# VHH binders against TBC1 domain family member whacked (wkd), part 11

Target 1, 363 residues: TBC1 domain family member whacked (wkd), of Drosophila melanogaster (Fruit fly) (q9vgl8)
Amino acid sequence: MATAPRSLDTISLCSTVSSCPDRNGFYGGFQRTDKPKEPLSKAQIIAREKKWLYMIDNWSIYMSKNYKKIRDRCRKGIPKSVRPKAWFYLSGAYLLKKKNPNVYNELLEKPGNPTTIEEIKKDKHRQFPFHEMFLDEQKVGQIELFNVLKAYSIYNPKVGFCQAQAPIAAFLLMHLPAEDAFWVFVSVCDVYLQDYFIPGLEVIQNDAGILEGLLKKTCPPVYRHLQKHKVEPLLYMTDWFLCAMTRTLPWETLLRVWDCFLAEGIRVIFKVALVIIGASLSRHKVRKTCTGLCETLAVLRSPEEHIVEEEFIINNMMRLNLRVEDFQIEHTRQKARRAKQKAQQEAESSGSGNGHRRNMPTL
Short names: E, the ipSAE of ESMFold2; O, the ipSAE of OpenDDE; V2, 0.75 times the mean of E and O plus 0.25 times the DockQ between their complexes.

## First folded at step 4 (VHH)

Design s10 (from n7 with F105L L106F; framework vhh_7nfr_2; at its last look DockQ between E and O 0.49; V2 from the best seeds 0.00; counts 0 for: pae O 14.2 > 2)
Fold by OpenDDE, look of step 5:
Structure s10 (fold): chain B 363 residues (1-363), chain A 122 residues (1-122)
Amino acid sequence: as target 1 above (363 residues)
Amino acid sequence: QVQLQESGGGLVQPGGSLRLSCAASGFTFSEYWMSWVRQAPGEGREWVSSISGSGGSTYYADSVKGRFTIARDNVKNTLYLLMDSLKSDDTAVYYCAKDTYSEYLFGDFDYWGQGTQVTVSS
C-alpha cells in the first residue's frame, strides 16, 4: 500500500478566520498573532517616540552626522506610532515627494499600459487576503493597491509591473497614505531593490551567488549540505528577496526587519536569509533527515516558528557580524565568476564554428 | 487535473544527445515556470533546469550548464530538455515539475510527472 505522497497542503486557507481582526488587522493567516507583545512600559514607549520625532524634525542633520544613532534605533525597533513617518524619511521618500509635487496624481490620471493594468487587476486580490484592508474589492486597500501599482508602472516603464512588487506595495499601504506609500515603493523598487524586477532576473542570480558565498563563510556545514544535495539558492531565496520578506516572516518580525531594511539596505535581507537557512539546517539531526532536494527545500520554506520569531531573527542577524566589506568581496567574486563563465561559453561557441572548414581538396 | 508526462528517455553513449519532452495538461501552461529535476540511483533529487512561463528566462544547474538546453512550446503545452554531451553522471530518472504560480522562479514544485529514465553507458 504505497502511502500517497501527502499533497503539500496548499497553505491551508483553513486557518480559522476569526470574526475579529488581531491588533494588526489580520482575521487569519500565518501573520495573524494573538500573542501579547511583552509591553515596553508606557514611559519607555513615549521616550522612544519623542526621540524619533526629534530625529525626524532634524533628519538631515542626523543622517549626515549621526547615522549610527538612526541605525541603532532602527535595530531596536521603531515605535508603531512613528513607524510610518520614520519609513517615509528612512527611504528618502520625503525627498522624492518634495521634488515631484503632484506627480502621483498625474500618474493616476494616465491610462497606463492595458496589458499591465490587466496583470495588476489579476494579482491585487492575492495580496494579504486576510487583512482588513484587502478583504474585498470594495475595500480602500485594493483600490489604493491598484492605484499605486499602476502609477509605478507608468512612472518606471522599464519595470512596468512584477507580481513580486504587489505584496510590497500592499504592505506599505497598511502603514502609509497612498501617495506616501507610492514614494516609499518607488524608493524600494528603484533604489533598495534596483533592477530586481527587470526581466531575466540577472540581479537576483548575482545575489544568489553572494548568498551562497556568505553562507559558506557563516555556516560551512549548512553550505556543504546544500552543495551535496545541489540545492541552488534560486530555489529558495527568490520569494524572500523579490518580496523583501513580506510573504515569509511573521508580522512582528517583518516590521522589525523592515525597520532595519530601510535603514541599512538589501544587506538586511541577506542577513535574515542567512539566519533562516543557518538555523533551519544547523542541527545535524535535521540535515540527516534531509536526504535530498525536496526535503531540504521543505525545511527552508517552512522554518520552525522559533526561527522566525522577532527576537531570534534580530539577535542572530546582529551576531552574524558581516561587514559591508564582506558583501563587496562576494559581489566582486561573483562578477569575476560570471565573467569567466561567459568567456568560456563564448570560447566554446567560437571553437565549434571553426572545426568544419574541412579543406575541400583543390582539384 | 494537472498532468505531466515525460518522454524521450533511453540508452545513449557518452557524448551522445537526447531530447526529453514533457506534455502538460490541466492548467494554463504559459503562466507557470517549469522545471526538470533528476534522481540518480541511490541519490537525492537534483534540480537540473527551469524556464519561465514566457520562455524568456532560463536557469541551469552548474553540472549541466553549456550542455543542456531547456525550452518550451506554449502552443503545444510541452516542455523540452535538450541534452548534449551526455556523461555517465547524467544517468538518472528525469522528472518534469510544475513550479508554483509566479513571474519568478519559486523553486517549489506542486506537480510532478512519472519520470523518464536516461542511461548514459558506454
Scores: ipSAE 0.000, ipTM 0.235, lowest interface PAE 14.2, mean pLDDT 86
Fold by ESMFold2, look of step 5:
Structure s10 (fold): chain B 363 residues (1-363), chain A 122 residues (1-122)
Amino acid sequence: as target 1 above (363 residues)
Amino acid sequence: QVQLQESGGGLVQPGGSLRLSCAASGFTFSEYWMSWVRQAPGEGREWVSSISGSGGSTYYADSVKGRFTIARDNVKNTLYLLMDSLKSDDTAVYYCAKDTYSEYLFGDFDYWGQGTQVTVSS
């Protein structure tokens, strides 16, 4: 982020690399950390791993008859060693792969759309550039990223390629072999983020309105502040939602959020967003400094470190006063409001547009 | 040197129409999201509209949807805002803004034009 770096130093973290990677594989960037992690005991880790492996061995039973157990264990955090397999099952990708045993390899053999291929090549070098898997074009991570994105663009030509998909695919490749990552990616793009990536990005615009309405319920003073200063949610939430937070959160928080996201769906992304917005602007003295568009966006895009810490995000999203019904109610309210707004604005435009000749430039 | 130069502002009656232009230079215009942002007297800046580098995706603030149209000409490196059904509360200085990133609408504007005044008076 060129205008609002998180570093306390004058030097941007985007331009700096270290001589060796951190425990997560990062040589630099905001997701690198040199801080030690508080460990669980080896016995606690092994116990959690055994519970997860047993649950995976009995997956259909847990999904149908004890889903609350799956959800609660995701909220506690999935042990690192089990997380890739857990995500593969949580997403339903294991079924997709089983139903489609040769499809990924068949898609890799196809040429793809030349324009789409060029766009993918341009974007792949940009993903997690400070991570050991993606340092340059010869790293397996960039090669597999190209393959997954190309395969998806052929698999779902209605979407093709959206630039926001690249960080999701890259993130999954850090955890899973390429074919497994592809099927988790298909599930995320086509089920969890259904229709988000269809050209025109119309669904994200509706969800921006839903987020605004939910903010009115969860943190009215912050809602009123953003309304007063005309800061539209589309300006700060689009990257968060389209990339599923992969470009937004510190690494450990991102992993915990995805543990919940794959269990509970898009509502997790909404809740994380609401926590960031509310906590970033909750203090009156911070709002006093956010009197314009640019100042407010800077605060929201570079939240204070304590706000995006693992336990802060997880605990506060669970404490939000929101039920599943609240999301449905707001979806309905947003639909009605947009229909009314569209009819009013079309009537004004139609009345003004009568007798006008428009000479639109060609593009 | 990135340069953005707006033109086309002026005085118009309510219900009228106006076309703003923004000439861009010093960067690969077709690769970046571009936006219109306005500032009314005594108020902060308000986002109006954004368009993707290719022109395939457009977004509008709720206050202008159905009345304003954003467009771009990547051959002439020019951004446009077609304003119809103008109201007195559309009175503002309108700025052309380049986004920092080319991938998404971030709303992170690193370069701005000088602005062009639009006045809607009865």
Scores: ipSAE 0.346, ipTM 0.750, lowest interface PAE 4.0, mean pLDDT 85
Fold by ESMFold2-Fast, scan of step 4:
Structure s10 (fold): chain B 363 residues (1-363), chain A 122 residues (1-122)
Amino acid sequence: as target 1 above (363 residues)
Amino acid sequence: QVQLQESGGGLVQPGGSLRLSCAASGFTFSEYWMSWVRQAPGEGREWVSSISGSGGSTYYADSVKGRFTIARDNVKNTLYLLMDSLKSDDTAVYYCAKDTYSEYLFGDFDYWGQGTQVTVSS
């Protein structure tokens, strides 16, 4: 059976950690990029930057009357120079910060819940351990990560702290000053991933069912393979959804996915998941090697490099024949299914109170 | 180093109950998600249930919801599976498994026990 004594978070794709960071600040790990990017021409980059700055300067108009242009530009990839500001606007964090001056600093002055603070301290050093901001607990990134997570735990005490939030906060801190990162993080946790991080982690179970239903529609042979080998979605999709792909995708792909995620929401995470699952298991000869649960999970946890490349993911995500209505149908179906299961479970747990037969004298 | 040892299996009649235990050693048990995975005769492995390090989150396969309860004792470093209303389809070797990940169910099991046989006669 497949057993791995190593964690993907700490495993480098290379045998050694480099002494010099890559172009994105990574000294090692699976997100380090040594391959040259196929860059757009300087003229194309400048043109896209100007379009984004114009949209941001006219943000309310674009959001209300030309959202399709925002969406389409996100799908093309946001230029590196404007990405932080674009994410700040896309998430609505600019309004949250404007409405709440000094709130971040006020939250930092509070002591917080002692148990929650200890959980945050335990987890912060595990985020992007090969990135220049987080290599050492004395690095400014580690301090800011602690601050963002502490502030959020006080801001939303219903959630407090969930360990899956740490890679999201760390990822945002790689792009934004701490206070701006905090407000984007608030939006991501409270709006985009609404209720995901409530203690118990119950919401992800419903979304596992939605993913399964969408997979049945988009790739029936793969759906049948997973059903045959009893491969439960929770065993491969939980990391993808709770962390919004931050621990799953190569760096450049992750940036492109988040450009789309902040514009289109959780549907993007579902579509990326469907592409990874479908592309990894669509070929019969690959499914033949996946003789059971553990072999299938191993393939899904370590998809082929070409499957998680930025253009492959984005193009195949857009190619998926899924409309908003398809997600609504699956959400309704899974909500009904879980309500029925819960009612049955409660009836069984409450004991054997049975209704009497009515007017059946000949049975 | 890391060791997982299951016990509590046996022969039981349909509708009966069993309590499986898994003694864990060699790691900080309270920090890791733990799972039960079963393998029926002639079948592949099937995930049954998982529990967070604190015990605050539990997940169940649809086939066992309402019948099985996963629990843990972090002082005794022991994982439990309480099995009620057993069916012939529950006949399998039950394995205790440690997830590689502490924060949430990752589904990558780095250590497994040797298994304990559960037989539901029919």
Scores: ipSAE 0.623, ipTM 0.865, lowest interface PAE 2.1, mean pLDDT 86
ESMFold2 (binder alone), look of step 5: mean pLDDT 85; pTM 0.864

Design s2 (from n7 with L106F; framework vhh_7nfr_2; at its last look DockQ between E and O 0.02; V2 from the best seeds 0.00; counts 0 for: pae O 14.4 > 2, placed apart)
Fold by ESMFold2-Fast, scan of step 4:
Structure s2 (fold): chain B 363 residues (1-363), chain A 122 residues (1-122)
Amino acid sequence: as target 1 above (363 residues)
Amino acid sequence: QVQLQESGGGLVQPGGSLRLSCAASGFTFSEYWMSWVRQAPGEGREWVSSISGSGGSTYYADSVKGRFTIARDNVKNTLYLLMDSLKSDDTAVYYCAKDTYSEYFFGDFDYWGQGTQVTVSS
């Protein structure tokens, strides 16, 4: 709910554009970027900036010997002035760019796969339509977005292009020059969201099962509600994971989540998802109004404003007592469940003799 | 008819201590998360601490960890904030807040007290 509606036409966009953009370049309150005055003093902000700059200047030492301090500082929120450089370092993009001089420009020179290029062209203007960078086809941001997505489709032809990649690339371009944004994007797609965009979406299907298992542990009443009404995770969590929350969270919350995501990886997206699901449905008064699948999905697809607020998400994400081992247990359990499901389906399709009744067609 | 009434604020020197209290009525106090939120002059609201209905879980803002302790008395329907090693940056109006959540999550407030002023100055 963080991003502007995908289905808005050009005329609707032009009407909204007549108002001034907010401090982050968004029109009409989209992405809810206007927030109350900063609770940190100017002196506290400067102190945090100095600590981050020192850490970046000594990055290899912190990465090898004191990653916990990097993680802890990300959890507190990266100062806005330092965030682009911090993300460039956190993602490892600084090494990718250093090892691959001129590769981005070389990829832009190549024509690419015609089918993939057409898919990118159809999708690019659906991303952040109410941001000044992407408002119309002539804006530099839309050209840069096309370039980053085209370059990546050539860089990793196994993936090519997936529509969920566009909001990620657009988000990064709001923070970084195109070439730097490209290398962060490469890291996000190839490392953080490894194999997510491969045709068939097998990884996200497995992760849906992991999310269910983690929900059973962290918020049992909500888990039971979703099972009772047969609410499948792919119906509500697909966009959250494939887009790394870029289409879901308001701007300030999204920045804080990505500070953590780049330090700790996909486990952060799971934790945010658990907070959204749990907070939306944990209160009995809300659950009793959700009498079925449609009512439950409506709540999950449009969470209350407080649930996606910066402080609420971060505090409740940190409260979730989930260790790396908890994710590993659910991953193992999900593999076992899918193997059992496939075995059952094979038994049903190959069944004969006494199992004949199960294969009776509906007339 | 939910009511929250804070007390215990005042003027204290840096390094001093204060104990804030919040008397709650009009709801089943023991079932809900309770929180302290502060607001310094000219600044936004800053969440300070939260405590679960049973008192079994407590959470603190990084700025107050190790210095402040949140506690509750479910028999007396009273929330407390014990503040040690006070700093000038702790100067603010402190508000008692009732959460809308009873379990699992916290941070959405439906009722607030009138606030109590804490001033840390020499």
Scores: ipSAE 0.654, ipTM 0.869, lowest interface PAE 1.1, mean pLDDT 85
Fold by OpenDDE, look of step 5:
Structure s2 (fold): chain B 363 residues (1-363), chain A 122 residues (1-122)
Amino acid sequence: as target 1 above (363 residues)
Amino acid sequence: QVQLQESGGGLVQPGGSLRLSCAASGFTFSEYWMSWVRQAPGEGREWVSSISGSGGSTYYADSVKGRFTIARDNVKNTLYLLMDSLKSDDTAVYYCAKDTYSEYFFGDFDYWGQGTQVTVSS
């Protein structure tokens, strides 16, 4: 009696829903946190805020001449009070909005593809159901989520709508006004995650190869384990990459990762993935207990709490001695591999056509 | 009561043409966006085309763009779909649908017809 795969829809309803939201607006779920943040001193927070405000006021100069400073400040974490503005600038959304005045409002008035609209309506209810903004259909969050997703589907008809986009849009709406969230969303989908949402997932397939190559370099024992048990990256990375970790990481970790992601690009997602994979399977004892595909995937899909903790992720991500060149090398390698595979398939398809000219004997 | 009734479906050869009609009643026809949606065997519903209440704005799915034309007669309370250059992939049940809202097309349909079968076969 093969136990039917528990549908991903079993959000463990057993999370005790509190009557009061946490500091981040969550009534329940895995992203709710009651852990006190070790408070930076008020003075430290104010000093950081002032630095960010000054950078934002001089953004063009800092981006051109002092990008390293921006990056380093992102890696330290952006203060909550300035995070919305910082993300708006980091993503380049401020330029998009400036270049496209009133476009968002125009998109809201345009009819969308009815099929796409139906898909959006079906999916919007599934996004952060324990967050105060998305508790019910009448909440401003769900309304704005629909608007942003609809607007984007019209703005970029090549993509339309992908379900994996919804948590990203919702996450942005928690931090930004709808129009600003829209433009950050455009930047994320069209630039940071370019072509991720195109049918066929070709880009993700390529990135799967990159991830595997980087894993081979950074964690050879783990790579060998995954190879032994035929655990392909697409089996576990899809949710991480398509949703930009919005459904995978604890809230505080997610915020810090996004601070880096918007500053440094998709490489941050790769690094976070490598940390999770490496840490989850680093112990020989754990690998020994993972005797097959299913056990290994279970470990990867449910990392231990300490592995996804904010300081653990950030510190280990920074310790990954991966340069931009390493990513480029792997990208080139994967491109070459795919080209070779395509050529082989074409050769096999062309070779199968020539066989059965059976020489009918001329009687 | 809102009623939508499709007609004009049938068997046609590839490259042929058909004209679908949808008779509407029970609401102010000219105030609402109207749409055609199709469903192929074993597939989900696919949006085909929409037209504004005034008829001034039309939208098409990429799969039918350049081949299909949506039109309406607000005096006759009738929606039309002119289908040219039909392909085998156009085989489906075609439904007429009323938009829920009068002012803007939101792609939410509150009423559907029974559908008319279109079969494109050699």
Scores: ipSAE 0.000, ipTM 0.271, lowest interface PAE 14.4, mean pLDDT 87
Fold by ESMFold2, look of step 5:
Structure s2 (fold): chain B 363 residues (1-363), chain A 122 residues (1-122)
Amino acid sequence: as target 1 above (363 residues)
Amino acid sequence: QVQLQESGGGLVQPGGSLRLSCAASGFTFSEYWMSWVRQAPGEGREWVSSISGSGGSTYYADSVKGRFTIARDNVKNTLYLLMDSLKSDDTAVYYCAKDTYSEYFFGDFDYWGQGTQVTVSS
């Protein structure tokens, strides 16, 4: 008999659906919250909104002469009313849209690759199923999601469609009109997550190695535990990185992380991942219960609520004391390791070339 | 009833090749990520490789990359692991595992086969 089923990921399973949406549009799921947010005063909110609108009106100057102020404002959190426009500018989508008038509409008129269209249709209804925009009653949200994903697949046929892109596109459509969301999506997929979605997923594998090396530096006992139990980082980090945390974090934390991510790039995703891994496994008593692959993955995929809380994530990612140089060191180390692996593979193939070569499958 | 049945294991010399198969039934095979996981004597389970429902995306552990190829036949509902350049360190019971949900790779294995023994020694 097959082994017994394991429990499903409780973050992905929500049996509770409410009759009305929360303040963010969710009827259920782990991203729904009934907790009131303790907001800044009205005066503080207005002051921050004014500062953001001024920066946006002078965007080119701030980006070239005072980027530190943009970054610091992002780290504080972008006011809800300004956030969509701020993301549009932070991502560079404003420039992409200006350089490409009518391109989105032209792409929508094209039929697309039939195989890719089939894959998009299969996947789109699974995105944020408890959010008001993507329920069956709100057919327009599903149509816009399909349109953005189809347009992208034609825009960048080297990628086509990767299923991890659907959550990102859906997430952006919750904040932006379809064409604006499309250009932010293009920037995220082609610049921020450059080459992540090319078939073969080679870049994400390299970044898994970088994450592992950074973990060795930031939390050695957790690193040693994962090495001991042969828990490869691809098993827990792939969803986090390919989906840019859109399926991983509580809503308010996700918004704050994206405020930083669009300003500072992929190293924000690395830092958030390191905080989650370190905090989830830092206590020896927790590691003691994680004696195998599956037990360890379960802990990493269902982090305790306090670990993924907004202030915890933002404050701890800033305290990691990781500089840009630390990322470059790991990148160089991974490049050298890959080159060594390739050389070893060629040497082994030469030594084993006695007529038993496995035929690589076509696909 | 989900069933996974591995086959194709055996004794091989170092440098040899094997093809493992996993016959699947009781679920819509093409909709789920499938994985190979191995367990060497006296050790814990070690993930080897995963493949998306369509077969369009594949992942490999560093220890097997370039030597092993995962494949699937969605018409025959069969998962494969093509192993080349086998080493003594590859000696293990190899398990076929079904992922819990959907097209995304989750690495959350809800059903396992009984395993097939692969032994690499002279």
Scores: ipSAE 0.286, ipTM 0.726, lowest interface PAE 4.5, mean pLDDT 84
ESMFold2 (binder alone), look of step 5: mean pLDDT 85; pTM 0.861

Design s21 (framework vhh_7nfr_2)
Fold by ESMFold2-Fast, scan of step 4:
Parts: C-alpha cells; sequence; structure tokens
Structure s21 (fold): chain B 363 residues (1-363), chain A 121 residues (1-121)
C-alpha cells in the first residue's frame, strides 16, 4: 500500500514542493492520486445535503426505525459540507461528548504516563508530513494530534498508546475540531476497533483467520495462491485493519470507505480488504509473476491505481456476496480452530509424546 | 548502514532444539518489528515469526506455533528464535528481516545473509 515516503527523498520533496496545498490541504498529493470522478450536479449535491441535515435533525428516529436509509446514504457518499457532522453522529460521539462535559479538557491537564507520552511524541511527527496541518512542529494540527493521543492514553490506560492510533487521530483532526475528533476517536478505538490496540494484538490475529476464510469463499484461486506461497494474512492486513485504511487508500476513496465504516463497522474493512486482495491477484498473469512470498506482498502493498479508486472499491465492496451469516460462520470456524490448536499445544507441553523420542532424555 | 547478522544454525536430530540469534546495527532496533523468514531447498520464502519493537506482541506461522518462540533483547540489539521439537520440514536457511516501518507492514527492507538449519537423523 502507498504511503508517504519516510526517507531523505520525502524530506527533499517536501522542501521543493509548492508552498500552496491542494484542495484537500496536501503538498504533493495524498498517497496515490485518485482519478477524476464526474462531479454530481449542484442540484444533486444540494438535494443530498438536505436529506442528510433532515436525518441528523431526526437522528434517534432514523437510528431506531430506519437505519437502512442511513446505511444506503453512506454508501452513496456523504456530501463534503455535512461529512464532519454526519461522522460525529454516526460514531455516537455526540452522545459521548454530551455525557462527558469538560472531560477532554480535564484529561489534557493530567500529566499522563511519562513512557507513553514519550512514545506519542516520537510518533506524532511521522503522520501525514505533507499536509499543511503537520508540516511544522508548531502547527496547530501537531499540537492537537498530541493532545488527542495523550487524552486517550489517560482515558483508556488499558490501551495507553499504540502507534497505529496516530494515523486515525490525525485523519479525524482533518475533519473535526479537537474535542469532537477526540470523542469520535474514542468511539473508533473502543467500539469499532474494540480491543484491537490491547498489548498482544490478539484480536487482529483472530480476524486474520476470519479474513482468510472469507477469501476462500469469495476468491478461491487467490486463496490457493496465498496458501501455496505461505503468505500469512498478518503480513499484509495488519496495517489495513489497525489503521482503518488511513495509511492505505487515496483520499477520496478513504472518505467513502469511512462513510461506510462508521455506518456498518469492521465488516466494511474486511470487504475492502477482500476487494484489494481479489482484484490485485485475480488475473493469472499477475499470479504467474508472484513466484513467492516477497513478490506477492509487493503486489498487495502497492495495488494498481484503478483498484483503489473510489467507485471501484465501493461498487466491488457492495457486489461481494457476503452476508452477516458469512462472518458468523468464519468466526465460529476460527474459534474451533484455535480451540484445537490450544488442545494440541497443551497435550504437547504436558509431555504426552508418542512414537517420537527427543534428543535429550527427560528425567 | 543497516546490518543484520544471523548465527546459531547447524545440524540437529528430529526432536532437537536450536537457538538462532540475529545481531542488528545501523538503526534504532527497539522501534522496529523484526521477523524470521525461512527458505527450504527448492522452495520459496516462508514467513516464520514476527515480534514488535517493544517485544509486547508476537506472531507465529501455524506450522511453528507451540514449538518456536521469538524473542528480542533491545539492550543488546539482538533478535532470537528458540526452536524446539524440530522436524525434518524445518530444514531451511533462516533469515532475519527488518520491517520497513515501526508498524508491522510485512514489508522487509533489510535481510541478513541467512543461517542454515538442517534437521536430519
Amino acid sequence: as target 1 above (363 residues)
Amino acid sequence: QVQLQESGGGLVQPGGSLRLSCAASGFTFSEYWMSWVRQAPGEGREWVSSISGSGGSTYYADSVKGRFTIARDNVKNTLYLLMDSLKSDDTAVYYCAKDYSEYFLGDFDYWGQGTQVTVSS
């Protein structure tokens, strides 16, 4: 997956690029350049904006009685003018903020864990270095990024700080004032990506197995290729899932995916991953060039531009013949597989060997 | 300049144990995920195990779970692979690999020269 370079080339590019950011605030562009989409008419944009504002004004009713309408409108893409407010409502952050008045400011006044703060300080300067908010250490965005990550580490000390959280917080700060971004970030970390950032990263290991099972169903030739070359899902999907695609997708695609992600949850990240994997490796000609682990990972790390375009991702994600039941089946299979592995491991550790003699006698 | 140097390979009988080491230099070792990748004769490369910069997270290929343990010493800038209950299928050249970033991307930008492990009676 394309990400901003972190080498001398990145520093040189930053120093030589235009002082004027693009319309999304980036100098030199964001990750991979999206191909131009034919814009909606002004009348269509206004109509969609009115529909979103009406839904937000009647949010509790839509959430309880007509969630399908919210979901369908997210899939069409949220208008740029209402997206921040929509994300604030979709995530439930509006309720979190209402229930916790002044808590964000109280967290900022606390000193926090010194070790955790040092880790945040090291990592915050590595997020979106070409965006106008983050180019200078004294820019408001870098201060706000530090504050959000510090506040969260105190709010949820079980997690503290995980480096994958920084791109998510930075992305949210590009859309929302710091306190609002904080409450959306809390929801993303504690609800959408529940337990992902706990030390040990156990949940992502389980979800890697689920992804593999879903891939076997949706694209068997690609699944067989990955099995043949022993390409484990953790090697390519960890960054996609832990960062919720924020280091992976071009800007317009990322916005569309997050519109869906905040409505439908982690299943969206699974579906996007399946589209990227399937589209990247579906053609026999491509698989023929992927003679092993490293060649296959190179393809998955840098998908062709058309695969990560917004309409391609969204349309193919929606075309996947996957229902909630398919995820439940894979979850059940993964649970059974891990139970068998645990039983086998316990049998082996108890010293119940049969047929094989070890090099050293056990006394 | 980044350098990775493996040691500890050799010949062992099935069921035996080996401890592989990888001495790292030229980068801030404690900040990067490190991995072991092996290549059997006539086969492609196969990922074995990975460990986070802090050592708090470890990943294992299904073929080695319960038998191999990945570890690191950030004071000595050394990565380890503790291999127990070795099988003939574990015969391979074992490579130490550095991940490109402080996150686990599976993008290995530097590799060691490899150390040969042979499991044979």
Scores: ipSAE 0.267, ipTM 0.709, lowest interface PAE 5.7, mean pLDDT 83

Design s22 (framework vhh_7nfr_2)
Fold by ESMFold2-Fast, scan of step 4:
Structure s22 (fold): chain B 363 residues (1-363), chain A 121 residues (1-121)
Amino acid sequence: as target 1 above (363 residues)
Amino acid sequence: QVQLQESGGGLVQPGGSLRLSCAASGFTFSEYWMSWVRQAPGEGREWVSSISGSGGSTYYADSVKGRFTIARDNVKNTLYLLMDSLKSDDTAVYYCAKDTSEYFLGDFDYWGQGTQVTVSS
């Protein structure tokens, strides 16, 4: 006799119960007491629900003329009862589904790429511990997860499947019926995390450079510590970005971050990363104990419980005072740096300075 | 028991090449990210490169990008580091490391004993 619906309700209800992030799945289910969130009154919850329902009923007007109100309400946290519908609208999935009423079912009828399907089946089995913990009907959850990932691999064959997609798809399936979850997943992979999952993972390498530049601006002592110990951003930020924090943050914090992520995009993931890095390594006493790469990574991989608490993350993310222009400056710097690096490496690989591009791929 | 054994290190001239190997046993090699990490005398560990279980994704530290190539042979349970255009700064003990995860890099649970690479005239 499993109690999956009751267990899920318990995790989300008290605002002090959080899931422990699992590298092989999403979350367990643990109570957090270091910095508990004060629960909203029933009257406040009802008021916020009414505001969200009104916005959704007038969605096109808010999106075109009053997006600031949508953004501000996402930052306050979307009421749990409205969150699935809000995410469906925020992501644009409602338009994708409307334009493609039978496409999800049509994709499921297709066989797909055999190699990709076998990789999905292999990865699906590794999500079993998570589904067993939260879902009484674990077989149904696993079937839905397989279906969403299979459908997406056929929908976007240039991506196919990346293991980091499984946590995202499973997270969405905990909030949305399979077809709705699929269209939100399409938007997340194709728009929010555009090109992240293309074989070679080139975009995340560029974004690692952007994160490093933003860290230099927001927390110079921490930046210097990472440079001194040659701690490459890819070693700590790859999972955070590819999985959109779904394997990193406790349940209540993850929901709040995704409320913001669906409104403001990838900049939210950068800001959350900067808060985790800064809060974990800002104290001189902590940096002094991090004598090298491994010690520094251990701190970043296991941040203190209070650092990943929802109000701490949201409040400190908002306090970073990073503008869109700051991200564009770092993007421009990273492009210039990559151009110089390519020029230098082409010169080195030519040896005699003949300038021949012997190692350039054609396809 | 998980075992990682490096080989292929030695003395090489600046501008030369070396191929490092790491023989792995005691786990399903093809399912895990594998990495090379180096440690120069008097310095901390520096990550060099990582490769996904399938070999489909590779990451490199900026200092080695375009000069080093990470590769794996899942039939032979062997990880490789192909090192070209070697510089004096590449002098270090090179360690083979296994990631704890099948999904992402950066959390290493097992390390080899290391192989010494010395770049000097």
Scores: ipSAE 0.493, ipTM 0.823, lowest interface PAE 3.2, mean pLDDT 82

